# Designs tried in a protein design chat: VHH binders against Phycocyanobilin:ferredoxin oxidoreductase (pcyA). Part 2

Target 1, 241 residues: Phycocyanobilin:ferredoxin oxidoreductase (pcyA), of Prochlorococcus marinus (a3pcf5)
Amino acid sequence: MLSESLTKTKLTDPLILDLLQNIRKHRSMLEDLKSIKIDPNLTNIISNEIGRELYIENEFHKAKGFRKLHIEVAEFSKNLRILHCVFFPDPKFDIPIFGMDLVKINDIVSAAIVDLSPASQNQALKYEKLLSGVDKSSFTSLREIPKWGRIFSNNVFFASLRNKSEKNDFCSVVDQYLSILIKLSKKAKPEFNEEIIQERIDFQKNYCAQQMKNEKTSMVLLKYFDEKWVNNYIKTVLFDF

## First folded at step 7 (VHH; from t8 with S30E S54R D59S)

Design x1
Fold by OpenDDE, look of step 9:
Structure x1 (fold): chain B 241 residues (1-241), chain A 120 residues (1-120)
Amino acid sequence: as target 1 above (241 residues)
Amino acid sequence: EVQLVESGGGLVQPGGSLRLSCAASGFTFEDYAMGWFRQAPGQEREFVALISSRGSTTSYSDSAKGRFTISRDNAKNTVYLQMNSLKPEDTGVYFCARDWDFESGYFDYWGQGTQVTVSS
């Protein structure tokens, strides 16, 4: 049985720490930033069962223009580490969805993903040039986007990271994507047209629906939790729109 | 339930060719990279080839390079290994495997294997 603990787990992974610091830094720049109270049982999840050790830490915030800012840090069996981050915009605002995922297996970064995904039909056109201007030429192991990844922008970044240099470069890419997000958020004004708002809602719903097609998330969690718990966690914590 | 079933193994003479197939079920096949491994008698299982989820990227072991070709048909949920110019040292049980993280090179599911024997 998994024990629920309010005790923070000590994070020691340098890359994840660096990325977290960067993400939190940019998050702090958002106007009207507030913490969201969530179920304490979902904030910090810990198991010390031998051979099945895990911890999951979730951070939830909201801000002007953002309905949910989510950061998840997780470690499974001391060899799988995950940093998951999604910033969901308020549908009233013309802001894209920020997504970042990092998966480490032992010391290898198997997956590094970052994007500003469009939250409406023509939104990507507004920042496409900005994202395309980010230098990503140093990466040697680009990965293919899954079929459900049609939700991503044309400038989604997805790669395995092979060395320290690429890890550092990824941090830089993430920083630049976040900077662009912040700029966009500052310029965004609230919308009152219901049709426009509904379109943005539909885009976010689709984003969540497609993300939930990623079987990897379920497969990892199902090793440690029952199906009911996993489904609830994915639908309500990770992708709740 | 994730299932991988290999087929196409058999006895072949040196210099001959063989095509292995692996039928996958129980998961979204097109989202995962797939790989082939082999295990010779008395040896450890070794990497042979990897193909990305959409088939755009392939990787081979040094021993397989230039002789083996990995491919996939996502419509059929099948990964293939075309083996040409076979050598006695290629003898072993061949396994297909699913990449745990789409294209991470970390494999979590394996088939039961198919026997390949290269002998005069």
Scores: ipSAE 0.041, ipTM 0.528, lowest interface PAE 3.7, mean pLDDT 90
Fold by ESMFold2, look of step 9:
Structure x1 (fold): chain B 241 residues (1-241), chain A 120 residues (1-120)
Amino acid sequence: as target 1 above (241 residues)
Amino acid sequence: EVQLVESGGGLVQPGGSLRLSCAASGFTFEDYAMGWFRQAPGQEREFVALISSRGSTTSYSDSAKGRFTISRDNAKNTVYLQMNSLKPEDTGVYFCARDWDFESGYFDYWGQGTQVTVSS
């Protein structure tokens, strides 16, 4: 089970490999980790057409407290590299959504974002000081949150990364956010009140709906795939619920 | 479908002025930085100007500084290039381009261009 849940990647980018290894390590600390079966035509996509090379690899798991643990690694035309990770909680548990995206063009990280996004009313208040205590003082190119980003916590981190020191510091921020998530997940108790569970479901549905307003992934995919395929991929692989 | 449509080109004498417009559609315009490029016959396309998504910062090539001004109107989904003190060296096709993300320098969509000719 464990062997089949680990997808090897073709990436050679050290930053993405370090982040991926760290995410996988934290994932392995979760109880009852199990792989999820997804259509292989959507989980491992490779094209070797010269000038239009691409690969996309997806890993899907579930665990106690988490309905879907998703990691996507992609490379387009040998110079655009994306790492996407979202851990969706089981609505029976009061656990935030972990989200992380890294977009790298050649040696420049244009977007590095990480958050523990609230999945219930007032949830962010319970961990706000833990996130704000993470040292972010070394970053020089903080970015504004897009208008669809109302779903994020007050401590969402969003920046461009210009040098190796900032790249290493981002890895540390991600590691600390994941450590906080693991602590929150270990303390969470199952909920039995259906109205509270439904509130948490509604928060996650809203998170997915707002994330689908991010046009950047669809614009890249449309250069390689038709619109029907791209819409299906975004709905079924990235932000389903 | 992303579309960028340039207009405002034409024939002008040296020292004259032109204002180029680029109408954008098919995407959330205010989320993207926008640029202008130009290409003379037989030459490579070259950078002219860039404006951030909200218009708060701009950058220019050395040849454009002090003569050209990039601006945008996010309510009209339009980016502009005001070109003053035009020289014959400014002759070429001017292209509007969309920066893929946060002034990354990777431009993923281009217009068809508008011809600017500066001759005496």
Scores: ipSAE 0.000, ipTM 0.311, lowest interface PAE 13.6, mean pLDDT 85
Fold by OpenDDE, look of step 10:
Structure x1 (fold): chain B 241 residues (1-241), chain A 120 residues (1-120)
Amino acid sequence: as target 1 above (241 residues)
Amino acid sequence: EVQLVESGGGLVQPGGSLRLSCAASGFTFEDYAMGWFRQAPGQEREFVALISSRGSTTSYSDSAKGRFTISRDNAKNTVYLQMNSLKPEDTGVYFCARDWDFESGYFDYWGQGTQVTVSS
């Protein structure tokens, strides 16, 4: 499986590159994968202002069973690097929400999060055993899930990564979560019951609403953009339904 | 606007105790880890203690271990530092700080500080 070209990216971080390649690999396994055209002004954002250099690169796709596959790579002031990925399922399909975030400050991975978050009532029960089977015992700095994180599964992974070994292990965890997602997606069939579909819509709406309570995202962006822009970006690019 | 306001500092004798408070405003307090730092005269600011967003996890500097206790009341948007068995070397300005990334260990906002003086 060929990864997409990174020729346009300024990204040089090995961990982010590895994760990105892995995510793209799994994305390529999805049926009917297509690019989504988004406003170019929101897709690739670059500033070369001295002392405030930044770039944000967004990839948007859809596939069978997924309404939006989003990958964001960003760097701010050459010291904050972010990899953000959310795969939003088509509410017609019984598929969970894949979310992965990596925040790197200088050389420290301050936040590494990965989950298959339920997109309907009791959905998590279907894959809980699979996720719980993923070995996460090597990590020494687990982090608490915020209050708004009730949207996550019981097997959400959240940690700081302290060394190369833990970084490698995180890559493995992400790979396994993605593999589980792919398996689930392949088994999923379209739903025609409107009540079931509506429940799934509501779950995704709630997922987005809760994610938007994360002040960290806005705080970072507000250093570089005005409030209007930030609100629009968060609402329409990061967590839309 | 993010604000952190420390209080509770003062003069104590060696072996005495103080309880510092830091009142937070301008952000969702319960989502952030909070920390205490101190700066002695002529010295660099140093880490003292950290508490996770829900208070489930704490960490201390070697000097603070066994003597200091960090806690928080999220309903009051306040973080505390109970200091027991104080020593002259504990003298300095104590600062409250917010963790930049919830529990990243990097701090972006600081209070004005409160003076702690331990002297016989």
Scores: ipSAE 0.030, ipTM 0.507, lowest interface PAE 3.6, mean pLDDT 91
Fold by ESMFold2, look of step 10:
Structure x1 (fold): chain B 241 residues (1-241), chain A 120 residues (1-120)
Amino acid sequence: as target 1 above (241 residues)
Amino acid sequence: EVQLVESGGGLVQPGGSLRLSCAASGFTFEDYAMGWFRQAPGQEREFVALISSRGSTTSYSDSAKGRFTISRDNAKNTVYLQMNSLKPEDTGVYFCARDWDFESGYFDYWGQGTQVTVSS
């Protein structure tokens, strides 16, 4: 019973906890939600070695329309905190990929990114106006999308967060993007055309391949784990397809 | 393998100038903010200057403001520190460092340093 993350007493960051509550609330609205069992050596990792403290916890689920609902919370050496979330659609359903990352170093949110990334040809046209209607005007430190970020929609949000007001506004953007995802998922119908399903598989494979070009994740993990472990973690846990 | 190699240090008189270079390899240089730090004998490393990944913003320590200029050439994977009006207090080993993500203050790779000595 209860395959939840680390307790709040171990993870004290209020922004990460608020985002987790928001994401879990939306996840709970999905039909046929089920936990996925994976190797505990890859999902619940704690080290209390002084100067090298480490906490990583992963939640994996599936639901109607979604092959993998992944949440990762990590803290490295008490300084670096990461919340990573990707909801991967079942290719039989025309649902975009939800992706969200928050990177916090001490009190600085250096990266806050959220998107509904297209998982099929022209899919983004179906929800572009819904995303553009989300108010993003209060943010002062917008960041440029990485070159590998061609996979993102035209409405990907990427910023550093400078104060509490912007942190609260980011939570609101995430909430609205998730609400749009839920609405899209409820309207999606199963596809039976194998060529269309293969197109969607190829979109998701490309999404994972491009995300693996993000060197920052591997470089953090390599300070704590060997290269074989890190490659397996990234391939199996983060960007498995 | 991430590599940062500093050069351009040396001995200069007070009031003189030096231009430090840091050649970067093993990563997508244009995605990272870069910084310069220095360490005087017996002291902790201290921040000198930071430049954003595209070069559009810079920041400096109080001691560097108005005298030092950080710049970068993303085509050559190189970051520079132009040091003018040098003072004996600027003496130390200067290190190039990579900011892990968007001016985060977490520097995950460091060069070996280049010595700057300001003396008569």
Scores: ipSAE 0.000, ipTM 0.331, lowest interface PAE 13.2, mean pLDDT 85

## First folded at step 10 (VHH; from x1 with W100F F102W)

Design z2
Fold by OpenDDE, look of step 12:
Structure z2 (fold): chain B 241 residues (1-241), chain A 120 residues (1-120)
Amino acid sequence: as target 1 above (241 residues)
Amino acid sequence: EVQLVESGGGLVQPGGSLRLSCAASGFTFEDYAMGWFRQAPGQEREFVALISSRGSTTSYSDSAKGRFTISRDNAKNTVYLQMNSLKPEDTGVYFCARDFDWESGYFDYWGQGTQVTVSS
């Protein structure tokens, strides 16, 4: 059992660390959790160039019902911090796509997003009530979902966080969404109908395609990497299907 | 290539009005908040107004509040600044800027600016 040296994240941001811990906790609850070996060059990316310091840490796992569990922690020029997490379900299972993003610029949490996005037609109906029951009333700076955000559920959460209280509340929201995911995953059984499976594949493909329309990710990375590298990273590491 | 081109500046009398435009290209305009800044002679560049990507939310500096209105037309990739009740102290070069992320304070692209002069 090669003790995967849990490379300690270089990140020291309390909010990101709290969220990361929570995500990892829930991840650990998944059945048959295993690490995925990915190109080491894409797992930990570090530059110490003065003025252009960056690190990107990627974690990849699979589990029963999930084809890819991805956590990305990144820091750019010591002022932009990102926590990105997507849990892609195995199309054989009736499980939604978990997505969470946190963007912190300097001391401001500019973007906090969490969702269980449907991975098939009408799937959202199964857990909509659960998500709607999550209290989100404390947040004062809700953000607009982009046009490509049609992939999200009706209960996608998207806000800027203004204070410590809202940060704490966001952690709670994420916790609840993850809990719901875990519950759904435990109930899910493998599907053998090819049409159903194909639908789910198509949904995930669309999910990835729409996510790639977000040029903000590329814009950030293009400051540090060439276009070829950025395109490859986005297509193969962040949103692959 | 990201480009921001301001226009609409000029000479106006106190109490007059101007409408500035900023034409954006080279990026998905509707995905970004846009802002206006100004720089008076010998002064630092200062924030004037910000508008969200869809135009549903706006923010103004104290000096701009009640007199200036920021708006946008995403179909035209243009952000506007309607300036009413102009004062001599409003004189300066006005810059359009792209906000990387709403209220982040990180503006990554700027126009060349347009001169606004308020004088009797």
Scores: ipSAE 0.196, ipTM 0.596, lowest interface PAE 2.2, mean pLDDT 91
Fold by ESMFold2, look of step 12:
Structure z2 (fold): chain B 241 residues (1-241), chain A 120 residues (1-120)
Amino acid sequence: as target 1 above (241 residues)
Amino acid sequence: EVQLVESGGGLVQPGGSLRLSCAASGFTFEDYAMGWFRQAPGQEREFVALISSRGSTTSYSDSAKGRFTISRDNAKNTVYLQMNSLKPEDTGVYFCARDFDWESGYFDYWGQGTQVTVSS
């Protein structure tokens, strides 16, 4: 099955392209990688209305150990650019949730966040030292995690990026977090205890529920679509579990 | 529906004080940085003050420093601007604005504004 590609359509931002290439490289290392088909009306949205230009593209895959590998690229009115990526594990495997978001406004990266978030009880203990060993010392504009962000690990990275050096360093942090995820996924063994599997399902449901409290995405989409459409997009495309 | 409603404007003599309020609704107020801007007749909007989502960090324009204080009450979903030692050049419409993305500098929602007039 051929992978759905997000490259080269309307997107020209070098940082987003570098992150996409990085993410796709790591994704290609996963076993049994397959595209997931979702309604094109929700996954590929383009409007050239002057002053309200809109571009959204989504890519969905699954692989051994992962129920959903999601990449979203969006551009609103040529000034707001978003890269969103979440890799959701198969609950049969003790693998954390990979999440990253990049928000770029008028050539300024206002938000860059990446994490391997726990998807089971005490899971973070298995990789905590690996994440803390990733060098984050070059960043000057670290940001405070919101209260709903208790779903994140102790090593969640969140910053504004002020220059090209910090942008490159963020790509390196993402690369290292993804490398750790890939190594964890290759060592993970199938779980057969239904109570443990249900615990992992509940962790992922809570992750999705808490992420929906991040109202920034819904507020942007509500400028273009009605509330029913926006709720359907968030629940179907972004956080469906 | 996001709403920002300013109040507390009025006529004041030079050297006087006003306290502006901005009541916010339709969003999770405590997750957003908030700002005040002003617009004098015939001019572009200009930055006055910014306060972080938790209220721990503030910044001010050069003209506002030392005279104006931004504050917020997250329990009341309200941001305030205390304006002291007012000067005629402070005259204008004052707007409350919501920062889109945690102090990004991109303000995606604006209030209707409240008129401040400083005259002798």
Scores: ipSAE 0.000, ipTM 0.411, lowest interface PAE 10.6, mean pLDDT 85

